# VHH binders against Protein Abitram (abitram): the designs that were tried, part 1

No score or structure here was measured in a lab: all are predicted.

Target 1, 175 residues: Protein Abitram (abitram), of Dictyostelium discoideum (Social amoeba) (q54td9)
Amino acid sequence: MRTLIERYYSQYYFIDTTITDPNLTEDQYVNQHTNELAVIGVAPSHPVLQQEISKIEFKENAINNEVSGVRKTGGFKLQSNTILCVITCSNGKEYFLRSCIKGKLLEINKELINNPSLLKTNHATSGFLAIVEPMIKDKFMENPGLIKFEEYHKLRNIPIQKGPVFLKDNTNDED
Unless a header shows other numbers, all headers, positions and changes below count from the first letter of the chain; antibody chains aren't numbered by Kabat.
F, E and O stand for the ipSAE by ESMFold2-Fast, ESMFold2 and OpenDDE, each averaged over both directions (binder to target, target to binder). V2 = 0.75 x the mean of E and O + 0.25 x the DockQ between their complexes.
Where letters were taken out, [cut] stands.
The coordinates of atoms that the task and the answers printed are left out; those that the model quotes come from them. Centres of patches stay.

## First folded at step 6 (VHH; framework vhh_ozoralizumab_d1)

Design a05 (from Og with F105T T106Y)
Fold by ESMFold2-Fast, scan of step 6:
Structure a05 (fold): chain B 175 residues (1-175), chain A 125 residues (1-125)
Amino acid sequence: as target 1 above (175 residues)
Amino acid sequence: EVQLVESGGGLVQPGGSLRLSCAASGFTFSEYWMYWVRQAPGKGLEWVSEISPRGGYTKYPDSVKGRFTISRDNAKNTLYLQMNSLRPEDTAVYYCAKGTDSFETYYGSYDMDVRGQGTLVTVSS
């Protein structure tokens, strides 16, 4: 049985191809809904998930372009590597999150401004980064830097989790 | 006028260390991504490091990772490159470079609009 996300979304990841170190994995997910809108967030491999987040700051164009019950005709136009926000960690480290796909910014997750830890605790759901209307909708893989869900999990050696996460108690640490 | 002036290059033996400096003027240094790039004799430009405007993000290619450290002092408008465990293949002219854009329109290590005159680093006996 597929999860809600698997049922209504085609799942992809965005990889920074300029990073050649296999241990440096600042990847993001791109989940395209059946209504063709894309939801973007941090991938399970992203090192920010191992950090304490101090704050999340969105680019001014991203804040000023959010739809709040008012129809906008122009919108903030995105390239695949357009930065949307900077995450500042308690230790002074920064991470920069991108739009991942060409298109129009519809919405940023403003809850991340008030509750930055939501990005870590719920990155695949309520802790998403942004919603984008893709320019390339029907041939979605033509967006540069995208990799398919199953291929990504094999590449990064990350198990695919479906439904509730069940953690086994490890009682075999001895002998 | 944007000016970038590198210093600190010289002759060093393999395994040695050098610290390069870049004095920046003519722009709001703290708002721009900064880079170190190098060019070995007869070769093209090679990106060797980048740093975010506030200094909290740094990135390196595998060829220098673990040996080089980029840093910046925004109060002094100065960029640094600490180079340790130097190898003969690190021999090059090292350039300080400014990004075309601040945080607003960063496109990665290839988006440089201004570089300095360079400082020569020679690693040999």
Scores: ipSAE 0.429, ipTM 0.729, lowest interface PAE 2.2, mean pLDDT 81

Design a39 (from Og with F103L)
Fold by ESMFold2-Fast, scan of step 6:
Formats: C-alpha cells, structure tokens, sequence
Structure a39 (fold): chain B 175 residues (1-175), chain A 125 residues (1-125)
C-alpha cells in the first residue's frame, strides 16, 4: 500500500544539523517528483503547525519571479538557506521558510497569501510552499542538509503511517 | 557608511548580569537580521544569538540558551544582549554583526556583511 506521493515522489527532509536541542524542529520536507522538480513545504515536526497563523508574506524576489517570468532570464537562483517567506503568528512569533536546496525557483504557492491556514491543514499536499528546479538532480542526497524519509521519522520519533490513497488526498497539482 | 558600535561590556562577578548595546547607522536597521558573536581568549568566533528584522524570531546555541536574551529596538536602531547568570567561560570580546535575510548564520559559519569593533566582557572571581 502506497500513497500517490510514495509512488511519484522521493521523500526527504531538510534539518538544521547545527541545532542539538530536540525541541527545535523547524524542519521542512523536500519531495522530488519523477520529473526531477522538488516540492518544498513544512515538515510534521515544525512548530508553526501548533500556532495560529496571522499571515504569510513571500520575499520580494520570489513574488517578482512569478509576475515577471516572461521577461526575466534564468529565474530566481536559490541557495539552500535562501528565505522564501515569513510566517507571522497571531502571538507575534515569526518563522522563516527556506528553499532547502540550491536551484531555480519555479513557483510559489500564492494560495497561502489568501488562505495561510492551508499551510497547516494541508502542509503535505495543497499547502506546499514552493516548487524548485534543483541544481543537483541525479544524486539528490548530495544536496546539503537533506536526510532520508525513514531517518527523519526515526530522528524525530514520528511513526510512519500507511493507509488507502485516492487522487483527491495526495495530488498537489490541481491546476 | 555602515557603522556598528558596541557598548556595555565590563568586569562582573560570576552569577552577575550585563546588558550589551549595539548602535547601528548607515543602513535601514529594521530590514536586517542582527547577530551577537563572541571570541574568548585563544578561541575562535562563537555565534551566541540571532534575531529577525522585526524581532519575532530569535535563536541561541545551547551554551547560552536560557541565560542570554537578544532583542532590538528598531525605532532607536539599537540591538541588545541581556546576559544573566554569567560564568567565567562567558569571558570574551562580544561583537554585533549585520547580516542578510539568510538563515545560514549559525555556529561555525557566518553570513555577515559587517561586524562591529567589539566590547570586552570579563567574568572573574
């Protein structure tokens, strides 16, 4: 039994390995499609999932990449630590989401601007953050900071759950 | 011209407190990540804190977590480090640093545009 994500994506996580505190888990997922594009979003351990989100603001460079794509050559070039957006919580806390991998920004999820709760309710699917064309495609684990799906779940003590899947549950591309 | 001027260092006994200040000028302070780093005698630079442009995100290494607090006053273009429960091993020159919107500034690897001149903190008997 496999989800559509398990069938069409190689699943990875991005973590800050310089932080040893197990309660600091601002992790992100990186799911590479069979077409080699990477979908970025918040991992299940991310503390933002326990907060009330006030707004999500994308960095100017990320927004400009979307609106001027026809004229801009090369697209927005990313390092693994490039900040794509700021999440502002109702309590004043901020979280910063990164590209996680080096490459070119292809798309941001603009629905998060109008419906920021989508990041929390559907973080693994329609609530994704961005789509990136990776610079390192063939040996994807050579992207620094990535860990494999099983290793991540062991590290964060999150059980791996399986269940029935349908197109409506596991598809991110509805447009 | 970007300028960072640290102050507030001095001699303090173990268990004491100090508040460091960094006065910033020459750039739009409220748009930049700010950092505190230190260098103990005979040691390399150690990252001790970071703060987001609006102050809603802060991060600390385990060595100072729970004892140090970074804050900023964007109206005054000033960065602060409140240091409590000081220990002899906190003896160092403390620097403030201006960074980018990058989160790459962590222990052992620093994304800093400029660093200040530093202020000496001595924790002794």
Amino acid sequence: as target 1 above (175 residues)
Amino acid sequence: EVQLVESGGGLVQPGGSLRLSCAASGFTFSEYWMYWVRQAPGKGLEWVSEISPRGGYTKYPDSVKGRFTISRDNAKNTLYLQMNSLRPEDTAVYYCAKGTDSLEFTYGSYDMDVRGQGTLVTVSS
Scores: ipSAE 0.109, ipTM 0.558, lowest interface PAE 5.8, mean pLDDT 79

Design a40 (from Og with F103L F105Y)
Fold by ESMFold2-Fast, scan of step 6:
Formats: sequence, C-alpha cells, structure tokens
Structure a40 (fold): chain B 175 residues (1-175), chain A 125 residues (1-125)
Amino acid sequence: as target 1 above (175 residues)
Amino acid sequence: EVQLVESGGGLVQPGGSLRLSCAASGFTFSEYWMYWVRQAPGKGLEWVSEISPRGGYTKYPDSVKGRFTISRDNAKNTLYLQMNSLRPEDTAVYYCAKGTDSLEYTYGSYDMDVRGQGTLVTVSS
C-alpha cells in the first residue's frame, strides 16, 4: 500500500547542478500533487536539519503575495533560483531556500516564522516551505534541476523508507 | 554615490597567495550580497565567489573552490578575497560587485548592480 504522499504526489528533488562538491547537499524536495500544484521543502540531506535554527526570514515579496487577496490573479512570479527565505543558525551559518521551479507563488508557510524548529521536526509535512503553481506541468521533469525520487536517494546514499513497509522488501537494513 | 574600490592585486609566482580588499561606500553594505568576478585576457567575465549580506553563506565555482575564500567585515564596509595556491590561469582583473537585491541569488553567475574599477592579478614565474 502506498502512503498518502505516494498516492497523491509525484516526488522529486531539486539540486544545484553548479555545485559538484558532494559535501554541499543543500537540496530541496518538490512534491507535485495530482492537482498539479507543487509543495516545496527541505530534503533529508540538507545540512540545516542538523543545525540549531535561530530564525527564518521570508523575502518581502513572498509575504506580501500571500497576505494580499488583491494580487490573487497576479501572484509572485518565480524563477527556479528565486530565494524565498533565509534560515539563520545559532552558529552564524545561513541557508537560502529557493522556489526550485518556475511558476507562481501561491503561499508560504508562515508558521515557520513563529516556530522555525517545525522545519526540522516536520520538514516533509507541516514544515513545508511553500506552495507553487508550476509553469511546466505536463512534462514536470523538464523543470531544470529536478531529479527523480529513486535517483536522488541513490545519488545521496539515503535509504528509502516506505510505510507500510513491505515484508518481502527489507530495505530498512540499509544505512 | 555607490563606490567600490579594490586593492591588493599584484604579481605572484604560481603557488603563491594574495588577499584582495574592496572598500564599499554609498550604500548599506550589510544589506547586500557581494561578489568577486574576474576577467582574464581575451576572455569574458567569470563569477569567482559570492557572499550573503551577513556572511553566513558563501559559494564558489569549481575552478577556485578550496583555494579561494570570500569574507566580509560589515563594521568596516569591506569585502575580502583570500587567494591561495594561485595558478597561471587565475591571471585576471578582479572586480568587486554589489548585488541588485539584498536577498537575490543566481546559480553559477553574477547578478551585479555596480562594479568597481578592478585590481590586476598576474600569476607568472
């Protein structure tokens, strides 16, 4: 049986192809719903998940886009590399999270402003970053920088854990 | 008026080191991304490094990664580039550049609003 996310979402990751250093894995997930909208968040390899977060600050245009009902038809127009927020860690390190795909910003997760630890504890669910309406919907892999779910886990050497776990497929023993 | 004044260039032997400085004025330095870009003889502009407004994020192309370090001192309105293990192919005019928006970012390229006059770095035996 497929999980809720597997049933209703096609799962992808976004990687910065200009970075070849295997230690710099500031990757993000891109989960496309069957309604064609994309949910963006922090990938399991992202180093921020091992940091103490001081604060999360969203770009002014991203905040204004979500609050203003008057801009409903306009939306904040995104390139794949558009920065949506900066995460500041207690040790002074910064991480910049991007839209990952070209399209229109529909909403940001404002709860991350008041509860930045939510990004770490629930990065794959309630700790998402943003919801985007993609410009490229039908051939979603044609969005630059995207990699398929299985390819990503192999590339980053991260085990795949699916719920419920299939009894004959013992992938839980991988590191 | 926005001004960027580079210094620290010169002639060095392969394997040598140089530290470039860029003195910034006319804007709130701590609110802008800063870049180093270079232009080698007969070549186009090449992005060398970038640094976030508060200095907690840096990025480099593979050509200089591990050899160059970008840093900033926001109290002094100064940007630095520490260049180690210099190679003949690093010979170029190096420019300090200001970003167009305090939170903007581009992949493997420069998005500069204002550029300085440059400082020449020559790596030769």
Scores: ipSAE 0.095, ipTM 0.546, lowest interface PAE 6.0, mean pLDDT 80

Design a42 (from Og with F103Y F105Y)
Fold by ESMFold2-Fast, scan of step 6:
Structure a42 (fold): chain B 175 residues (1-175), chain A 125 residues (1-125)
Amino acid sequence: as target 1 above (175 residues)
Amino acid sequence: EVQLVESGGGLVQPGGSLRLSCAASGFTFSEYWMYWVRQAPGKGLEWVSEISPRGGYTKYPDSVKGRFTISRDNAKNTLYLQMNSLRPEDTAVYYCAKGTDSYEYTYGSYDMDVRGQGTLVTVSS
């Protein structure tokens, strides 16, 4: 059994190239689904994963896009560095999560408003940030700031998790 | 009417320190991103630092990281830049700038609405 992400997504990361310190990297993942939509969220190196989160607030335009009637007129149009939300930590630190790619905002994860800890515990799955319809679909790497999955893990010195072809039942939480 | 008034510049020796201040008026200071940008003689504008509306997020380019610290006092409508270990290359007019909003942000592409008249910092022997 392969992971859901390996089976249904092409995996990329969005990095801030102005940050050279590997301990201060505010990276995000960008996973392109088989239907060409992109799911964005927090990468494993993001410092917010080591903080206690107080709240997550989405920008007004992102919320209005979701609350609009059944017909959405083009959706909230995004540039790669458009801020979608602010994360406020218990110690007063803030982090800002971006759209990562140019396109249209289709959905924000409203569960993060009610349960901010999902961003930390499930950042690669139920704790995603948003779903975007990319402007650049055919050659996805032409989206500025994207780096391939393997290059990212090498750059940040993060091991690639490879399961066997068949996974045994693991009842221990240990990960 | 938005007004930004910078102060604190002057002549300092290499390795020295200065603290710049920016007094803001005419807008709800605590709701806006604030920036420091600089311009050396004969050169373009360079982004120096940024700070979120509540002050919980700051960012710097590598050229000043570890030497400069941006901070704000929302109760006093004042922005600060603490500059340590100053170098001759830091010689410039320093401007306080107000963001238009927090929706867009790009490195080297300043999302700023207005800036003040600036304060001159000269680093020389």
Scores: ipSAE 0.250, ipTM 0.639, lowest interface PAE 4.1, mean pLDDT 80

Design a44 (from Og with T100Y F103L)
Fold by ESMFold2-Fast, scan of step 6:
Structure a44 (fold): chain B 175 residues (1-175), chain A 125 residues (1-125)
Amino acid sequence: as target 1 above (175 residues)
Amino acid sequence: EVQLVESGGGLVQPGGSLRLSCAASGFTFSEYWMYWVRQAPGKGLEWVSEISPRGGYTKYPDSVKGRFTISRDNAKNTLYLQMNSLRPEDTAVYYCAKGYDSLEFTYGSYDMDVRGQGTLVTVSS
């Protein structure tokens, strides 16, 4: 609890900066922690949250980074638009989730392979996609496609509820 | 044992068309991203196209965008590249690849798994 009270992160979203139609947004969140690592996941406006998910499949190099423990050289280097996984819905539609920021892939959430619905039903920190070490750390907004938390909520007409996510996190999706 | 066998190359005049094929075996083809890459004489590998496991996403560099089309037939374990409006600078050995994502031409340096001999495309000038 003490650690939770003292923890915070800077919240951002990743969007296509040319998109003006709020109805067709495939947005992702980017939460940068004080240790400079970024946690990537699906934003509340993403249409996949209204679909039944059949499968989540990570790209070969993302999986290989998890498997490779010895002699891992170079790592999986990400551009902001690097696709990490394909979500296949029961209706046959595919969605593609990206790294959102330039950097190194540290981890993928392998639980999504076994329980793909976690992406839809879990909260931001539990149903995350990946953990990335950003290449641009000091001027984080210089990562292409990023938008600040408050600007995103205004753009998508999603109300902002004040308070840190961890301290007010008392709800599940059914509560 | 991953095997990729390219075919369909040949000699063609500028402005002509060719369709390349890649027969895949030794892995579950429908679950992997696939790529076309090429190597012109005396040059390095160049990424040409990519396609998602079920074909819902494709990507091309500006050099071939609008002229080349990547596609796949998962029932036949076959990858295709339709090449239109061919130019002398398209002359290269074309390879079908299974491997890592391309990072603006770093693909062929570190993260490509290329099988087979490739297929030669010569555009006469």
Scores: ipSAE 0.007, ipTM 0.343, lowest interface PAE 9.1, mean pLDDT 75

Design a49 (from Og with F103M T106D)
Fold by ESMFold2-Fast, scan of step 6:
Structure a49 (fold): chain B 175 residues (1-175), chain A 125 residues (1-125)
Amino acid sequence: as target 1 above (175 residues)
Amino acid sequence: EVQLVESGGGLVQPGGSLRLSCAASGFTFSEYWMYWVRQAPGKGLEWVSEISPRGGYTKYPDSVKGRFTISRDNAKNTLYLQMNSLRPEDTAVYYCAKGTDSMEFDYGSYDMDVRGQGTLVTVSS
């Protein structure tokens, strides 16, 4: 049995192809749900996962997009490089997280404002950054800057991690 | 009126160092991304470095990574570029540039919102 993420999401990563320095691995994941929406977060290679986070601040346009008054001018329109938030580390380092894909911002994870450590402890799940409605849905790889899951893990020399799997009670480990 | 005034360019031998400065006025300097871009003779603009509004994030293309360091002093409204291990191919007019948004960078455009007059760097023996 496969994990829930492997079952219900098509998994991709976003990398900055203009940077060839192997120490600049500020990559993000892009997981497209079967309902076509994309969940954005930090990739396992992201250096922020090795830092102590002081705070996470979202761009004003991202926060305002969540508030709909009597008149809404339309959703926040995203390019792949649009910055959604800044992460400030205890040592003064900053990291900027982007939308990764073109589309419309639907939701930011405001829980990261109150509990920044969720980004580190649960980056692949409850510590996601944002939910985006992609402009390109049926041919998702045509979104600029995306790389396939398997190709990314080879590129960064990161083993493919198997998440929790529902197994039958009498399953034996033959190792 | 937004103004950016570069200084510190000059003639230097290969392997030498120079420090460029950019004095900014007419906007809230501490709220904007700042950039160094250069234009070599007969070439287009090339992005050289970028720095976040608070200075905690910097980025460089591979061509200058490890040799150039961008920094800023928000109290003095001044941007700097420390250039070490200079090479003949670093010869160019260097411009500081203001980003269009304090939290946004357009990867498709290295011809930024506002550029200064430039300062010439010549690397030759």
Scores: ipSAE 0.215, ipTM 0.610, lowest interface PAE 4.5, mean pLDDT 80

Design a51 (from Og with E31S)
Fold by ESMFold2-Fast, scan of step 6:
Structure a51 (fold): chain B 175 residues (1-175), chain A 125 residues (1-125)
Amino acid sequence: as target 1 above (175 residues)
Amino acid sequence: EVQLVESGGGLVQPGGSLRLSCAASGFTFSSYWMYWVRQAPGKGLEWVSEISPRGGYTKYPDSVKGRFTISRDNAKNTLYLQMNSLRPEDTAVYYCAKGTDSFEFTYGSYDMDVRGQGTLVTVSS
């Protein structure tokens, strides 16, 4: 009785250890697919999930990587702390989402620009942030700042959900 | 010419409060991350706080978290540090600093290129 994520992904989290208040955890998930690519998004403890999002703005280099359409040798190279976007909340609060791992940026989720609430409603699925090709693939835990799935849920006191989960498409249709 | 001018330092008793100000000029203040750093006598620089260009994100080391608050007024080109529950170990010269043009955030550190002249804070009974 495994979910699609449990079946095809090795699940990890990236944590900001400089935040010591357990209620102010700006954590992100890092899910490595069996094809070695990593999907990055906000973790279930991220405080943005309790906010009303006004807009999501991606860094210029992240947008240019997506928009270019032209093959670029090497792609956009990321450090683990490279900021990919800023989330602006209706109350003026900001959150900055990072690459989490060193590698090359392949895609950003452009749907978040048009529908920023998708990050909140579907953070674990269609509301992902980015897809990265990791520099460290075989020994994935050697990426700095990563924590294992079970260890993270224990650290943040979040129950592990069990059973089948079917991911539904959440897409902007043409009007 | 980029200029940062700190003020508001002085002598205060343990448990007291001070508000530091930094007047910025010569650059588009609202487009840069800003920082407070300090240097105690005979010690190295210590990062104290950081704030995003629009002020919606702030970060602190554990040594000052819960006691210090960084803020900014982009209309006035001014950065602030509200310091509460001051301790003798907070005695230092406090510097305002500007972030770099790279706009790269570094985990557990700061990315600065210009620092002001500083303002002295002395916490003593």
Scores: ipSAE 0.185, ipTM 0.604, lowest interface PAE 4.7, mean pLDDT 80

Design a53 (from Og with E31R)
Fold by ESMFold2-Fast, scan of step 6:
Structure a53 (fold): chain B 175 residues (1-175), chain A 125 residues (1-125)
Amino acid sequence: as target 1 above (175 residues)
Amino acid sequence: EVQLVESGGGLVQPGGSLRLSCAASGFTFSRYWMYWVRQAPGKGLEWVSEISPRGGYTKYPDSVKGRFTISRDNAKNTLYLQMNSLRPEDTAVYYCAKGTDSFEFTYGSYDMDVRGQGTLVTVSS
């Protein structure tokens, strides 16, 4: 059943605790699969979801890491604040998305280059940003800036939506 | 060789305004994040603002949010800080600092290249 897929991911958010203005909450989700890989994307509070997106540009090292193959030893190493892309809005505003956790970049979502609106329309599924292999897998909450799913929704006063919402429906749900 | 030259500081009364400038040379200014950081007498460096290479993104700590505005003129290789509603606690030497590149930055961090002696801002009656 679809509700079982929600149990394949431990859901977290990455927040900047120095930002107190709710209109400037540039939060991102960090969903760790049972295989320990983390899927990164924009949280429902992110202001970019209220903007018209013109373009998404990925860091050159992130693109090259994807092309050269994730098997390559010493692939692109990430700190929690490493920028992976810049989103340019039609009004000239920019937003910068981070890796959120320390680890190795495995994959960026290149579909966002050709269809940047996917980030806005499907941010929790096909519009994910990146897949990261975390350096801290045990005690995952020790990654700086992470907050648990339920605590985040209370902090931002966002209702928890019950129902099937999947990160790229075919990922780890092939039976 | 990266060179940053700050100017525009001075003595101002509480509630007053000042505009700081930073003339940049020795690197492609339009490709880099830029920051303003300050150091009060006997204190460590404190981050006060940041701006993306194209100027479409700015960020401030709560201590200056709503009072300070960072901006840049890439054609003139110049960074600015407009400071309004100044308070005695804003008294410090203000430094212009360069980031690593267009895709790297550290929020609330001042681990950056700082050049020159900065510009002194004194807020006193």
Scores: ipSAE 0.413, ipTM 0.686, lowest interface PAE 1.9, mean pLDDT 80

Design a54 (from Og with E31N)
Fold by ESMFold2-Fast, scan of step 6:
Structure a54 (fold): chain B 175 residues (1-175), chain A 125 residues (1-125)
Amino acid sequence: as target 1 above (175 residues)
Amino acid sequence: EVQLVESGGGLVQPGGSLRLSCAASGFTFSNYWMYWVRQAPGKGLEWVSEISPRGGYTKYPDSVKGRFTISRDNAKNTLYLQMNSLRPEDTAVYYCAKGTDSFEFTYGSYDMDVRGQGTLVTVSS
């Protein structure tokens, strides 16, 4: 899904500016689709990816608002720092994931309740956290805490890797 | 009635250690985020630590990180702050503070509902 994200999404990361220790990075991705909706999940640097997950619990308001769609006028209103869930690790450590951007919660990934390891195995795809309708759609970078994809990978010293591509490089059909 | 009572403050030499305690009553202690904040003479309030309701998440500003450790004992309704390698700049009245439920969070860690009476910590030679 890496190549699909590159084609249909503008990719950003959200960093917690109150954490200055480069070894304690609780970063999240924010991928904005061409339809303007944002998909939120854990970034590759997030320490939870190195832990054994016991349970994922969503905030009550997030669960009660999971079916907010186009036909529903209401919806859970989010600030960038609104907590959506707590992840409890087998060693007792906890991590709190937030909405990252101001807007309306459209959907949480309820599959994470039944299969919390999905967050680790598929964090960039089917293991997403939530879908949000942003309040700031134009000039998306004006959302506080956002950093562009290339700048993030440089900041965290994480190489940019391409998804699987099945190409035959040995077709040398030159006359 | 929510009550928070701090203790453990006192005079200590630079490089020394102190352990502060906060006895909580009047609410379900294990359901709330807890904080330590301080106020130095003639200065504003400064956040120094926070801990999640179950104790699995803690956070510190750079000024105390690596030197201070927040912890809680939910069975005893008690919050602690272990302070090591104390500096003259740590001289302040230290307050225990109650926050919101486990799913509330703020960037400034100033999501505090009520604070205690305070305990004075003086670091001087």
Scores: ipSAE 0.323, ipTM 0.675, lowest interface PAE 3.0, mean pLDDT 80

Design a55 (from Og with W33Y)
Fold by ESMFold2-Fast, scan of step 6:
Structure a55 (fold): chain B 175 residues (1-175), chain A 125 residues (1-125)
Amino acid sequence: as target 1 above (175 residues)
Amino acid sequence: EVQLVESGGGLVQPGGSLRLSCAASGFTFSEYYMYWVRQAPGKGLEWVSEISPRGGYTKYPDSVKGRFTISRDNAKNTLYLQMNSLRPEDTAVYYCAKGTDSFEFTYGSYDMDVRGQGTLVTVSS
């Protein structure tokens, strides 16, 4: 038995496709639920997690995003590099968070506007950035810029956290 | 009217340095991503660097990383490109460019809203 995230999500990360600088770590996670929707947030390597956040400003199209009906019509149409928000830190540093995948924006986490530190304290859960309906749902790894969970943790030298499990399952989508 | 006026180009020997400037007017400079792009003789446009509206984020292609530094002075509505360790292959007309949206850009694929007249940089063999 895997943890809740491991049981219901296929986990991926978004990074630059060209890795030449070991200090380029503005990475984001992309967790695809079994219902095919993707939850996006900041990866554990992201430097914003070491900063004090002053504010988070979302793009106007993201704030005013409305998705209607069973067919999920409408909504902000995203490319993988579309900027959803700007994070301003107390020291003046800025970070830009992207959609990571091509698709339709379903929802932003509006709680981050009133409680920006939630992105830092709960980045992997309630501090998520956005929910996206992916254009590429089958063979999810075909989305440009995505890297598999285990490959990412090896690349960034970050230990894989073990949850309350009886048997360790493969958390990656093996294709 | 949006205007971008580049200056600071010239003839320099390999290993030399130049500092380019771009004077911006006609828009709220501090709200837009700014770019430097170049066009070498007989080649297409090449992205050289980008900088966020408040200067906290910069990006470079591998061809210039570690040699070029983009910066901005929002109080003076001026964009800069410091070019060090210049090489003959850096010979090009350099253009200042404005992003289409303060929050939107596409890495490696540009829809430049406005581009200036350019400034010529020649690096002799």
Scores: ipSAE 0.000, ipTM 0.273, lowest interface PAE 12.0, mean pLDDT 77

Design a56 (from Og with E31D W33F)
Fold by ESMFold2-Fast, scan of step 6:
Structure a56 (fold): chain B 175 residues (1-175), chain A 125 residues (1-125)
Amino acid sequence: as target 1 above (175 residues)
Amino acid sequence: EVQLVESGGGLVQPGGSLRLSCAASGFTFSDYFMYWVRQAPGKGLEWVSEISPRGGYTKYPDSVKGRFTISRDNAKNTLYLQMNSLRPEDTAVYYCAKGTDSFEFTYGSYDMDVRGQGTLVTVSS
């Protein structure tokens, strides 16, 4: 059985190679849609998920991408390490989220400005960070810093989750 | 003109501590990531620590993690590096460095455009 993500996305992760401490895993996911767009968000290992979020502030260039009110305006050009936002926690800790891939910024999730806890409660779905049109589409792994789904789970010792949606659940006939 | 002036270096015995300071002027200090980098004799520049504009985010390489602490006082335009449990291999000239972009336009962890004259730290064997 496949989830929505498995059917419509190829899953990858972005790791910050400057962080060598295995207890500081500020990782992000990169889910590539079959139409070549990439959805960026916070990986399950990210320490921000263990914090109380005070606010999320987007970089001026990311906000300005939306000033015209037109979704497909040219777009902010990104490098893999381009910072898109800062997350400020109630205890004063800060986390910086990046574009993860080189390309054009199509959309930021502005709902995170008004409802920052959405990043924590729905990080894999409605709490995504941004949508990017990748510059490298054909051989997606040639984007620097990306790691494949299975290799990431092995690297971080995170089991591949199983549940009613992944497995046929004899009690959920209405799937 | 941007100026960074380091101080606090000196001779210290192994296991000792030192606190380095960097006085910044000529730019809005609180808008920039700041870094400590070092250069040991005959070696290239090595990143030592990173701190965000508001101080809520810090990074360290494994070589100094748990021993060094970066901090900043934005009201005083001053950057600090507290160095504990010093080792002979920590002997180097230490520089503070300014990031290339303000907080609103930051890019990358190692983008730095200005460093000071440095302060020498010598850890005797």
Scores: ipSAE 0.043, ipTM 0.491, lowest interface PAE 6.2, mean pLDDT 78

